VH-VL binders against b0r0t1r1705to1887. Designs and how they scored, part 38

Target 1, 183 residues: b0r0t1r1705to1887
Amino acid sequence: RLRVLADVSGSMYRFNGVDGRLERSMEAVCMVMEALESYEHKFKYDITGHSGDGFDIELVRCDKVPKNNKERLKVLKTMHAHSQFCMSGDYTLEGTEHAIRELAHEEADEHFVIVLSDANLERYGISPDRFARVLTSNPQVNAFAIFIGSLGDQADRLQKTLPAGRSFVAMDTKEIPQILQQI
Key: E = the ipSAE of ESMFold2; O = the ipSAE of OpenDDE; V2 = 0.75 times the mean of E and O plus 0.25 times the DockQ between their complexes.

## First folded at step 20 (VH-VL; framework fv_ifabotuzumab)

Design ab4 (at its last look DockQ between E and O 0.93; V2 from the best seeds 0.80)
Fold by OpenDDE, look of step 20:
Structure ab4 (fold): chain C 183 residues (1-183), chain A 120 residues (1-120), chain B 107 residues (1-107)
Amino acid sequence: as target 1 above (183 residues)
Amino acid sequence: QVQLVQSGAEVKKPGASVKVSCKASGYTFTDYYMNWVRQAPGQGLEWMGEINPYSGNTYYDEKFQGRVTMTRDTSISTAYMELSRLRSDDTAVYYCAREGNYGNYAFDVWGQGTTVTVSS
Amino acid sequence: DIQMTQSPSFLSASVGDRVTITCRASQSISSYLAWYQQKPEKAPKRLIYKASTRQSGVPSRFSGSGSGTEFTLTISSLQPEDFATYYCQQYWKYPLTFGQGTKLEIK
């Protein structure tokens, strides 16, 4: 059982013109969906977003995963639209915590939560220490963070704070499939 | 009603150990982190560490590393803090404090405190 | 460690006064700040968390503001029951740390 958590907050849209963060996020989600396509028979996954509107925003349901590029595009459009019109706020920690809690109650051989995030956690008022605590809050659930488009120095700092083996840095979204294989 | 009830006052000699208990009621014990904070007479508050009652994972302030042990018994919703190799400057009121989740961080519920006196 | 510095350490005021207590963090802690009230021989009571969110049951005269490194607790109109010691706390980074406290006394 796998849950992917994506940031669809307003800041993603607001600053997309500056640094392309929403586009990178959407690309990351797309890469995840593509990477997981061949494994759908092995495990079930869903994708949940967080924003100022909440930390349980449905993007992909386990029983209705995208089967083609058209359906994947629909997911991305949903992300884009949501980030554009949602309330301000960030619920990375709450979303991660919620994902872990929910998955822990589901029957599976293994439980995974993957958080797609920007390495600039601090900029968004997200405590790395608190994030680390959340990731390790339940031994039954293997929670990981993939930091997308992060500067090397920021990524290094976060990796020092986060538990060993629980964080990955994707300088390019194309690295995400390989990272997923490592998990 | 959510409450934390701590064990009674302790008088110890230097070098001894003390174990304070904190019984939780009115909420799901394993859903909240338990913290320990002490306060020396006439002094401020000092965070000692935390425990995840679900996993048993702990994080201690380095000042107490090697002397403090935080544990829990989920069957009776009770957290424990043991401090060893006591010295006079460990004399303080020790509090257990609950930390919430889902953005409700910091300590929203406190025990009544346990006075620990270390004297020769 | 993040040092939390409160000012003033002591404050004398009268009932009805507007009181402001400041807390400064040695580094940015975003909004990961809480305020506590402690009366003699009692456990601390959380007043504010997330810098500005008032604890349920806390009177509206208490308010918190600030972000980053500077924070303030304000009591708009001091009541007799408000004379106590107040502490700020950061929970942005481990170890968690408190300010040294502000004792609010009756003038």
Scores: ipSAE 0.905, ipTM 0.953, lowest interface PAE 0.5, mean pLDDT 95
Fold by ESMFold2, look of step 20:
Structure ab4 (fold): chain C 183 residues (1-183), chain A 120 residues (1-120), chain B 107 residues (1-107)
Amino acid sequence: as target 1 above (183 residues)
Amino acid sequence: QVQLVQSGAEVKKPGASVKVSCKASGYTFTDYYMNWVRQAPGQGLEWMGEINPYSGNTYYDEKFQGRVTMTRDTSISTAYMELSRLRSDDTAVYYCAREGNYGNYAFDVWGQGTTVTVSS
Amino acid sequence: DIQMTQSPSFLSASVGDRVTITCRASQSISSYLAWYQQKPEKAPKRLIYKASTRQSGVPSRFSGSGSGTEFTLTISSLQPEDFATYYCQQYWKYPLTFGQGTKLEIK
């Protein structure tokens, strides 16, 4: 059982023109959906978002995963629309903790949480130490971070703070399918 | 109501060990990290370390690494802190403190404190 | 290690005064700051967390502000029961650290 968290906050929309952050998040979500498309027999997955409006924003239901480009585009349009109209805010720690606690109670052989994030956690006011602790807070849930579109030096420093094998750097969103295979 | 009740005062000789207990009630013990903080007479607060009561995983301040052991017994909702090779400057009041969750990681509930006196 | 420095270390004020206590971090801690009140021979009590969020049950005369490296606890109208020592604490990075304390005496 697999849950992917994506940031759909208003700041993602507002700063997208400056650094492309929303586009990268949407590309990452698309790559996740495509990478898992042929693995439906092995993985039951969903994708949820977090924003200033909350951290349980449903993007992909596990019983209605997209099966073609048209359906995947609808998911991306939902991400875009939500980020456009919601308040700015970061719920990365809260959303990750909630996802881990929720999945721990579900019946499955293994539980996975993957957090799609920017490697510059400190710019968002997110403590790297606290994030690392949240990822390892429940041994029943295998929680991972994929850092997207960040400078390798900043991501490398964060990977040294985070537990080994619990974080990955995707300098290009095209790397995400390979990273998912390692998980 | 949420409550942390600690074991009673102790007097120890240098070189001995002390084990302080902290019994939790009124909440799900394994849902919140437990921290230990001490305060020497007339001094400020000093963080010693934390334990995840769910997993048993710990993190200690380097000052105490090798001398402190934090454990718990989930069947009785009790956390423990043991400090070994005591010195006179370990004389202090020792507190357990519950940490919040969901991003609120400051200490919202404190035990009453346990006085440990180390004297020859 | 992030060092937390409080100013002043001692403060005397009259009932009804507005009092401010400052706390400086040696590096940015965002808003990962708490304020505690400790009365003699009692355990600390949390007043403020996330720099500005008041703990439930804490009187509205207590307020916190700041982010980054500079933080302030304000008591808008001192009461006799506010005699205590006040500590700030960062929880941004290990090890967790406290300020050295501010002892507030009511004249």
Scores: ipSAE 0.595, ipTM 0.852, lowest interface PAE 1.6, mean pLDDT 82
ESMFold2 (binder alone), look of step 20: mean pLDDT 93; pTM 0.953

Design ab5 (at its last read DockQ between E and O 0.91; V2 from the best seeds 0.81)
Fold by ESMFold2, last read:
Formats: sequence, structure tokens, C-alpha cells
Structure ab5 (fold): chain C 183 residues (1-183), chain A 120 residues (1-120), chain B 107 residues (1-107)
Amino acid sequence: as target 1 above (183 residues)
Amino acid sequence: QVQLVQSGAEVKKPGASVKVSCKASGYTFTDYYMNWVRQAPGQGLEWMGEINPYSGNTYYDEKFQGRVTMTRDTSISTAYMELSRLRSDDTAVYYCAREGHYGNYAFDVWGQGTTVTVSS
Amino acid sequence: DIQMTQSPSFLSASVGDRVTITCRASQSISSYLAWYQQKPEKAPKRLIYKASTRQSGVPSRFSGSGSGTEFTLTISSLQPEDFATYYCQQYWKYPLTFGQGTKLEIK
């Protein structure tokens, strides 16, 4: 059982023209859906978003995973529209904690939570120490972070703060499928 | 009603150990981190460490590393803090404090405190 | 370690006064700040968390503000029961640290 968290906040929309952050998030979600296509017999997955509106924004339901490009495009359109009109705020910590607690109660052989994020945690007001603690808070849930498009010292510093083997850096969203295989 | 009830006052000699208990009621014990904070006479508050009651995992302030052990017994909803090789400057009131969750990580409920006096 | 410095350390005021206590962090802690009230021989009581969110049951005369490195606790009209020691606390980074305290006394 696998839950992926994506950032669909208003800042993702507003600053996309500056650094491409919304586009990267949408590409990462697309890569996840494509990487898990045809593995539905091995994986029960969903994708949820977080924004100023909350941390339980359904993007992909585990019983309605997209099967073709048309359905995947609808997911990406939902991300774009939500980020455009949502309230301000970031709920990365709360969303991750909620996902871990919710999955701990589900029936599965193994439970996985994967957080797709920008390495700029401190700039978003997200404590690295608190994030690290949340990822390891429940031994029955294997929680991981994938930092997308992070360059230089930021990504390296975060990987040293986070538990070993619980964080990955994707310099290009095309690396996401390989990283998922490692997990 | 959420409540933390601590064990009674202790008088110890230097070199001894003390183990303070903190019994929780009115909430799901394993859902909230437990912290330990002490206060020397006339002094401010000093964080000692935390425990995740679900997993038993701990994190200690380095000042206490090697002398402090935090444990819990989930069957009776009780957290424990043991401090060894006591010195006179360990004389203080020791508090357990429940941490909130979902971004609310400050201490929302405190025990009544346990006075530990270390003297010869 | 993040040092938390409160100002003033001692404050003398009258019932009905408006008082402000300041807390400075040695580095940014975003809004990961709490305020506690402690009366003599009692455990601390949380007043404010997330810099500005009032704990349920805390009177509305207590308010918090600030982010980053500078924070304030304001009591808009002092009551007799407000004379106590007040502590700020950061929970952004280990080890968790408290300010040195501000003792609020009756004039």
C-alpha cells in the first residue's frame, strides 16, 4: 500500500513562472502514475495533495487509478486548477503525518508513504528536524522523501539531516521511476 | 479529561539514580510524544529529551546523554525518566509534558512535577 | 543550539495595564514558538503555540505575534491572576530550548 503526497499549494502556481515548481510537481506525479501503470496487481496506490485548503486533497484514488493518457491528463489538470484557486498555506508536515497515521490502520503487507517535495523546506517554514521525525514516527509505515530538481548544497544538507535511505534527490523528474524501484 | 500524574518527591544522595514515573489518562497514550523538562530551584526550564510511546524511540539533549534513560510501559500508559550518577546540581523539579501532533508540537499538557533533591 | 532571549527579565505592572514581553531567537524558527505561564510551585501552562494560536480556554486578553526571530506576547488588560513567570520556547530544532523567563510582578 502506497500513498504519494504532492504539493498543489498556491505558491506552486504563483512562482511556476519563476522556477517551474508547479510544472516539476506535475511532471513528478505523471512519472509516478506512468511508473506504476500495469503494476496495479502488485501495488494499491493513491496520490493526495496538500495546499492552503488542507492536506487531504484527492488527486488519484486507489480504486480509480488512471489507465491512459486522457485520464492522467485529467489528474494534472486537477493539480493545476487547484493550485490556481486554493487558499494560501503549506501543510507538508501535517499531510505526511496524516498519511502515515491513516495508512497504519489499513490492511496491507507493507505500507509506504512517499513525499514529493522541493528541497527548500526551511524557506517554506518546514522544520527539517520535525520532518525527519515524522518520516520515522511509525515503524509499520515506510516513509520516504523525494526532492525534485534540487541543486547544490541544499539537497546534500537535507539528506544528511534526514534518516539514511529515507530521502532521494531527483535532478530530473525522469529519475522518479528508478527511485521508486529502489524503494 | 487529559491528565498526567507523576510519582512523588525523592531525596537521593550523590551517585545514586532516580526514576520518575508519569501516568497518562484521558487520551490514547501512544498517539503523542512525551517530553521531560526540569527546573532547578530559582531557574528556568530545561528540556531533557523525548520518547515516542508507540515505538519506544528516544531523543536526548546531549547534556544528558549517557545519564538519562526514557522508557514507557504502554500496557499501563506510563512514561519513565531515569537519571543516573546524580549530582547536587541535578536537584530540580522534573516534569513530564505531552506534545501535540499535526504541527502542534509544543507541550499542551504537563504533569504536576516531581521534586528530586540530591544531597548528602 | 538556538538561544532564546526574553526581554525584559522582570516587569512590574498594575492591574489593568497592557504589557508586552519579547522573545528573540538566535536564528529563524519560522512560527515554531510557544508561550507558557508558570505560577509559583505549579507546572507551566501553555498559552500560545505556533507563535499566535491561543490555547483553548486561555482568555482572549492573551495574544501572540511574530515569526522568524522576533516574537511578542501581549496581555491587553492585566488581571490579578496574570502575575506569574512567562517562558517562550522554540520547537523548530533540537535541542528544544526555552527563554530565560520574564517574571511579571504587581506594582
Scores: ipSAE 0.637, ipTM 0.869, lowest interface PAE 1.3, mean pLDDT 84
Fold by OpenDDE, fold request of step 22:
Structure ab5 (fold): chain C 183 residues (1-183), chain A 120 residues (1-120), chain B 107 residues (1-107)
Amino acid sequence: as target 1 above (183 residues)
Amino acid sequence: QVQLVQSGAEVKKPGASVKVSCKASGYTFTDYYMNWVRQAPGQGLEWMGEINPYSGNTYYDEKFQGRVTMTRDTSISTAYMELSRLRSDDTAVYYCAREGHYGNYAFDVWGQGTTVTVSS
Amino acid sequence: DIQMTQSPSFLSASVGDRVTITCRASQSISSYLAWYQQKPEKAPKRLIYKASTRQSGVPSRFSGSGSGTEFTLTISSLQPEDFATYYCQQYWKYPLTFGQGTKLEIK
C-alpha cells in the first residue's frame, strides 16, 4: 500500500511565475503516475494533496488510477485549479501525519508514504525537526520525502536534519522514477 | 474527560533514583506524544524529553541524557519517567504533558505534577 | 539551543488594564510558539499555540501575535483571575525551550 502526498497549496500557484514550482510539482506527480503504471498489479496506490483547504485532498483514488495520458492530464488540471483557488496555508506536516496514520490502519504487507516537497521547508514555515519526527512516527509505515528542484546547499542542510535514508533530492523530475525504485 | 494523573510526592537521597508515573485517560494513549517538564522551586519550566507511546521511541534533552529514562505501558495507558543519580538540584515538581497532534502542537493537557525532593 | 527571552520578568497592573508581554527567540521559529498561564501550586495551562491560535475555552481577551523572532501576548482588559505567571515556549527545534516567565501581579 502506497500513498503519495503532493503540495497543491496557494503558494505553488502564486509563485509559479517566478520559479515554476507548481509546474515542477505537476511534472513530479506525472512522473510518479507513469512510473507506477506497470506495478498496479503488485500494490495499491493513491495520491492526496495538501493546501490551506485541508491535508486530505483527493487527487487519485486507489480504485481509479490513471491509465492513459488523458486521465493523467485530468489529475494535473485538478492540481492546478485547486492551487489557484484554495485558501492560504500549508499542511505538509498535517498531511504527512494523516497519511501515516491512515495507512497504518489498512491491511497490507508493507506500507509506504512518499511526500513530494520543496527543500525550502524553513522558508515556508515548516520545521525540519518536526518533519523528521513525523516521518519516523510509526515503524509500520515507511515514510519518505522527495525534495524537487532544490538547491544543492538547501538539500544538503535538510539531509543532515532528516533521518538517514528517509529523504531524496531530485534536481530534475526525471530522476523521480529512479528514486522510487530505491524506495 | 481528558486527564493525566501522576504518582505521589517522592523524597530521595542523593545518588538514588526516582520513577514517576503518569496515567492517561479520556483519549487514545498511543495517538499523542507524552512530554516531561520539570520546575524547580521558584524557577521556570524546563523540558526534559518526549516519548512516542506507540513506538516507545524517545528523545531527551542533552542535559539529561544518560540519566533519564522514559517508558510507557500501553496496556494501562501509563507513561513513566525515571531519573537516576539524583542530586539536590533535581528537587522540583515534575509534570507529564500531552502534546497535540495534526499541527495542534505544544502541550494541551498537563498532569497535576509530582514533587520530588532530593536531600541528604 | 534556541533561547527564549521574555519581557518584562515582572509586571504590575490593575484590573481593566491592557497588558502586553513579549517573547523573543534567538533565531526564527516561524509561528511555532505557545503561551502558557500558571497559577501558584498549579500546572501550566496552554492559552495560545501556533503564535496566535487561542485554545478552546480561553477568553477572547487573550490574544497572541508575531512571527519569526518577536512575539506578544496581549490581555485586552485584565481580570482578577488573570494574575499569574506566563511562559512562552518554542517547538520549532529540539530541544524544546521555554522563556524565563513573566509574573503578573496586582498593583
Scores: ipSAE 0.916, ipTM 0.958, lowest interface PAE 0.5, mean pLDDT 95
ESMFold2, look of step 20: ipSAE 0.613; ipTM 0.866
ESMFold2 (binder alone), look of step 20: mean pLDDT 93; pTM 0.955
OpenDDE, look of step 20: ipSAE 0.905; ipTM 0.953
ESMFold2, look of step 21: ipSAE 0.589; ipTM 0.839
ESMFold2 (binder alone), look of step 21: mean pLDDT 93; pTM 0.954
OpenDDE, look of step 21: ipSAE 0.897; ipTM 0.949
ESMFold2, fold request of step 22: ipSAE 0.578, 0.604, 0.592; ipTM 0.844, 0.863, 0.851
ESMFold2 (binder alone), fold request of step 22: mean pLDDT 93, 93, 93; pTM 0.953, 0.954, 0.952
OpenDDE, fold request of step 22: ipSAE 0.916, 0.916; ipTM 0.959, 0.959
ESMFold2, last read: ipSAE 0.603, 0.603; ipTM 0.859, 0.851
ESMFold2 (binder alone), last read: mean pLDDT 93, 93, 93; pTM 0.952, 0.951, 0.954
OpenDDE, last read: ipSAE 0.916, 0.915, 0.915; ipTM 0.959, 0.958, 0.958

Design ab6 (at its last look DockQ between E and O 0.90; V2 from the best seeds 0.00; counts 0 for: pae E 2.3 > 2)
Fold by ESMFold2, look of step 20:
Structure ab6 (fold): chain C 183 residues (1-183), chain A 120 residues (1-120), chain B 107 residues (1-107)
Amino acid sequence: as target 1 above (183 residues)
Amino acid sequence: QVQLVQSGAEVKKPGASVKVSCKASGYTFTDYYMNWVRQAPGQGLEWMGEINPYSGNTNYDEKFQGRVTMTRDTSISTAYMELSRLRSDDTAVYYCAREGNYGNYAMDVWGQGTTVTVSS
Amino acid sequence: DIQMTQSPSFLSASVGDRVTITCRASQSISSYLAWYQQKPEKAPKRLIYKASTRQSGVPSRFSGSGSGTEFTLTISSLQPEDFATYYCQQYWKYPLTFGQGTKLEIK
């Protein structure tokens, strides 16, 4: 059982013109949906978003996963629209905690939470120490971070802080399918 | 009501150990981290460490590493802090304090405190 | 370790006064700051978390502000029950650390 968390906050929209962060997040979500397309019988997955509006924003329901490009485009349009109009705020820690707690109660052989995030946590006001603690808070849930479009010292420093094997760097969103195969 | 009730005052000699208990009620014990904080007479507050009651994992301030052990018994909703090789400057009031969840990570509920006196 | 420095260490004021207590962090802690009130022989009580969010049941005369390295606790109109020691505490980075305290006394 697999839950993917994506950032659809207002800062993703506001700064997209500067560094392309919303586009990268949308590309990452698309890559996740494509990578898992034929794996539906092996994985029951959903994708939820977090923003200033909250941390349980449905992007992909586990009982209605997208099967074609039209349906995947609708997910991306939802991400774009939400980030444009949502309330200010960041719920990365809260959303990750919620996902871990919720999945721990589900019956499954293994539980996975994957957080799609930017390695520049401190700039977003997200404590790296708190994030590391959240990822390892429940031994029954395997929680991972995939840092998208992170370059140089920022990603390397954060990988040293997080538990081994619990964080990955995708310099290009095309790397995400390979990273998912590693888990 | 959410409550943390600690064990009673202790008088110890240097070199001994003390184990303070903290019984939780009114909430799901395993859902919240438990912190231990001490306060020497006339002094400020000093964080000692934390425990995740669900997993049993701990994180100690380096000043206490090797002398402090934090444990819990989930069947009776009770956290414990043991401090060994006591010195006279370990004389203090020791508090347990529950940590909030979901971004509210400050200590929201405190026990009444346990006075530990270390003297010859 | 992140050092938290409170100012002033002692404050003498009258009922009805507006007082402010300042807390400065040695490095940025974003908004990961809490304020506690401690009366003599009592456990601390949380007043404020996330720099500015009042805990339920705390009177509205208490307010917190700031982010980064500089934070304030304001009591807009002192009441007799507000004379106590106040502590700030950061929870951005381990180990968790407290300010040295501000004792608020009646004039």
Scores: ipSAE 0.529, ipTM 0.803, lowest interface PAE 2.3, mean pLDDT 83
Fold by OpenDDE, look of step 20:
Structure ab6 (fold): chain C 183 residues (1-183), chain A 120 residues (1-120), chain B 107 residues (1-107)
Amino acid sequence: as target 1 above (183 residues)
Amino acid sequence: QVQLVQSGAEVKKPGASVKVSCKASGYTFTDYYMNWVRQAPGQGLEWMGEINPYSGNTNYDEKFQGRVTMTRDTSISTAYMELSRLRSDDTAVYYCAREGNYGNYAMDVWGQGTTVTVSS
Amino acid sequence: DIQMTQSPSFLSASVGDRVTITCRASQSISSYLAWYQQKPEKAPKRLIYKASTRQSGVPSRFSGSGSGTEFTLTISSLQPEDFATYYCQQYWKYPLTFGQGTKLEIK
């Protein structure tokens, strides 16, 4: 059982023109969907977003995963639209906690939570230490963070704070499939 | 009613160990982190560490590493803090305090405190 | 460690006064700040968390503000029951740290 958590907060849209963070996020989600396509028979996954509207925003349901590019595009459009019109706020920690809690109650041989995040956690008021605590809050659930498009220095600092093996840096979204294989 | 009830006052000699208990009631014990904070006479608050009652994972202040052990018994919703190799400057009131989740962070419920006196 | 510095350490005021206590962090802690009230021989009580969110049951005269490194607790109109020691606390980084406290006394 796998849950991917994506940031679809308003800041993603608002600052997309500056650094392309929303585009990177959507690309990352797309890469995840593509990477997981061949494994749908082995495990079930869903994708949940978080924003100022909440931390349980449905993007992909485990019983209805995208099967083609058209369906994947629809997911991305949903992300874009949501980030554009949602309330202000960031629920990375809350969303991660929720994901871990929810998955822990699911029947599966293994449980995984993957958080797609910008390496600029601090800019969003997200404490790396608190994030680390959340990721390790339940031994039954293997929670990981993939930091996308991060400056090398920020990524390094985060990796130092986070437990070993619990964080990955994807400078390019094309690296995400390989990272997923490592998890 | 949510409450934390701590064990009674302790008097110890230098070099001894003390174990303080904190019994939680009125909420799901494993859903909140348990912090331990002490306060020396006439002094401020000092964070010692925390425990995740669900996993048993702990984070200690380095100042207490090697001397402090935080544990829990989920069957009776009780957290424990053991401090070893006691010295006079460990004399303080020791508090347990829960920390919430889902954005409700910081310590919202405190125990009544346990006075630990270390004297020769 | 993140050092939290409160100002002032002691404050004398009268009932009805507007009181402001400041807390400074040695580094940015975003909004990961809480304020506690402690009365003599009692456990601390959380007043504010997330820098500005008031604890349920806390009177509206208490307010918190600030972000980054500078934070303030304000009591708009001091009441007799408000004379106590106040502490700020950061939970941005381990170890968690408290300010040294501000003792609010009656003038």
Scores: ipSAE 0.871, ipTM 0.937, lowest interface PAE 0.5, mean pLDDT 94
ESMFold2 (binder alone), look of step 20: mean pLDDT 93; pTM 0.952

## First folded at step 21 (VH-VL; framework fv_ifabotuzumab)

Design ac1 (at its last look DockQ between E and O 0.94; V2 from the best seeds 0.79)
Fold by ESMFold2, look of step 21:
Structure ac1 (fold): chain C 183 residues (1-183), chain A 120 residues (1-120), chain B 107 residues (1-107)
Amino acid sequence: as target 1 above (183 residues)
Amino acid sequence: QVQLVQSGAEVKKPGASVKVSCKASGYTFTDYYMNWVRQAPGQGLEWMGEINPYSGNTYYDEKFQGRVTMTRDTSISTAYMELSRLRSDDTAVYYCAREGRYGNYAFDYWGQGTTVTVSS
Amino acid sequence: DIQMTQSPSFLSASVGDRVTITCRASQSISSYLAWYQQKPEKAPKRLIYKASTRQSGVPSRFSGSGSGTEFTLTISSLQPEDFATYYCQQYWKYPLTFGQGTKLEIK
């Protein structure tokens, strides 16, 4: 059982023109959906978003996974629209903690939580120490962070703070399928 | 209602060890991190470390590394802090404190405190 | 380690006064700051967390503000039960650290 968390906050929309962050997040979500298409027989997955509006924003339901490019595009359009109109705020820690707790109570052989994030956590008021602790808070849930398109030095610093094997850097979103296989 | 009840006062000699207990009630014990904080007479508060009661994982302030051990017994919802090789400057009131969740990581409930006196 | 410095260390005030206590962090802690009240021979009680969020059951006369490195606790109209020692605490980075305390006394 697998849950992917994506950032759909207003800052993703506002700063997309500066660094392409919303586009990278949307590309990452698309790559996840495509990569998992070959593993639908083994994985039940969903994708949830977090923003100033909350941390349980449904993007892909486990009972209604997209099966073609049209449906995947609809997911991406939802991400774009939400980021444009949501309230300010960041729920990365809360969303990750909630996802881990929720999956721990589901009956499955293995539980995975993957957080798609920007490495500049401190700029957005997210404590790296607290994030690292949340990822390792429940040994029954395998929680990981994938830092997308981050500057190397920022990502390197954060990876050293986070538990070994629980964080990955994707300098290009096309690296995500390979990273998922390591997980 | 959340309650943390600590063990009674202790008098120890230098070089001994002390183990303070903290029994939790009114909530799911394994859902919240437990922290230990001490306060020397007339002084401020000093964080010692934390334990995840679910996993048993701990993190200690470097000042106590090698002397402090934090454990728990989930069957009786009780956390423990043991401090070894005691010296006179370990004389303090020792508190257990529950940490909140979902970003609320400061200490929302405290035990009544356990006075530990180290004297020859 | 992040040092938390409170000022003043001692404050004398009368019932009904507005009082302000400040807390400075040696580096940015965003809004990962809590305020505690401690009366003699008693355990601390949390008043504020996330710099400005009141703990349930805490009177509205207590308010917190600030982010980054500078924070304030304000009591808008001091009551007899408010005479105590107040501590700030950061929980941004290990080890968790407290300010030295501010003793608020009646006079």
Scores: ipSAE 0.572, ipTM 0.831, lowest interface PAE 1.9, mean pLDDT 83
Fold by OpenDDE, look of step 21:
Structure ac1 (fold): chain C 183 residues (1-183), chain A 120 residues (1-120), chain B 107 residues (1-107)
Amino acid sequence: as target 1 above (183 residues)
Amino acid sequence: QVQLVQSGAEVKKPGASVKVSCKASGYTFTDYYMNWVRQAPGQGLEWMGEINPYSGNTYYDEKFQGRVTMTRDTSISTAYMELSRLRSDDTAVYYCAREGRYGNYAFDYWGQGTTVTVSS
Amino acid sequence: DIQMTQSPSFLSASVGDRVTITCRASQSISSYLAWYQQKPEKAPKRLIYKASTRQSGVPSRFSGSGSGTEFTLTISSLQPEDFATYYCQQYWKYPLTFGQGTKLEIK
């Protein structure tokens, strides 16, 4: 059982013109969906978003995963639209905590939570220490963070605070499939 | 309602160990981190460490590393804090405190405190 | 470690007064700041968390503000039951740390 948590907060939209963070996020999600397509027979996955509106925003359901590019695009459009009109706020920690909690109650041989985020957690008021704690809060659930489009310096700092093997840096969204394979 | 009930007052000699208990009720014990905070007489609050009751994982302040041991018994929803090699400056009221979840962090519920007196 | 410095350490005020307590962090802690009230021989009680979110059941006269390194607890109109010691706490980084406390006494 796998859950991917994506940031669809308002800041993603607001600052997309500056650094393309929303586009990168959407690309990342797209890469994840593409990467997981061939493994649907092995595990169930869903994609949930967090924003100021909440930390359990449905993007992809386990029973209705995208089967083609058109369906994937619909997911991305949903992400974009949500980010544009959602309330202010970031629920990275809450979303991660919730994802871990929810998955822990589901029957599966293994449980995985993958948090897609940028490497600028601190700018959004997200404590790296707290994030690290949340990721390791339940041994039954293997939680990981993939930081997308991060500057090397920011990524290095985060790597130092996060548990070894629990965080990955994708300088390019194209690296995400490989990262997923490592998990 | 959430309640944290701690064990009674302790009087110890220097060099001894003390183990304080904190029994939780009114919520799922394993779902919330338990913290320990102490307060010397007339002094402020000092964080000692935390335990994840689900996993048993702990994090201690470096000041107490090697002397403090936090444990839990999930079967009776009880957290324990043991402090060894006691000295006079360990005299304090020791509190267990639950940390909230889902962004509601910090300590939302406290035990009543346990007075530990270390004297010759 | 992040040092939390409260000011003032002691404060005398009268019922009805507006009271402000300040807490300064040695580094940015974003909004990971809580305020506690402690009465003599009692356990602390959380008043505010996330810098400005009031705990359920806490009177509206209590408010928290600030972000980064400077935070304030305000009591808009002091009541007799508000005379106590107040502590700020950061939970941004381990180890968790408290301010030294502010004792609010009756004038």
Scores: ipSAE 0.900, ipTM 0.949, lowest interface PAE 0.5, mean pLDDT 94
ESMFold2 (binder alone), look of step 21: mean pLDDT 93; pTM 0.955

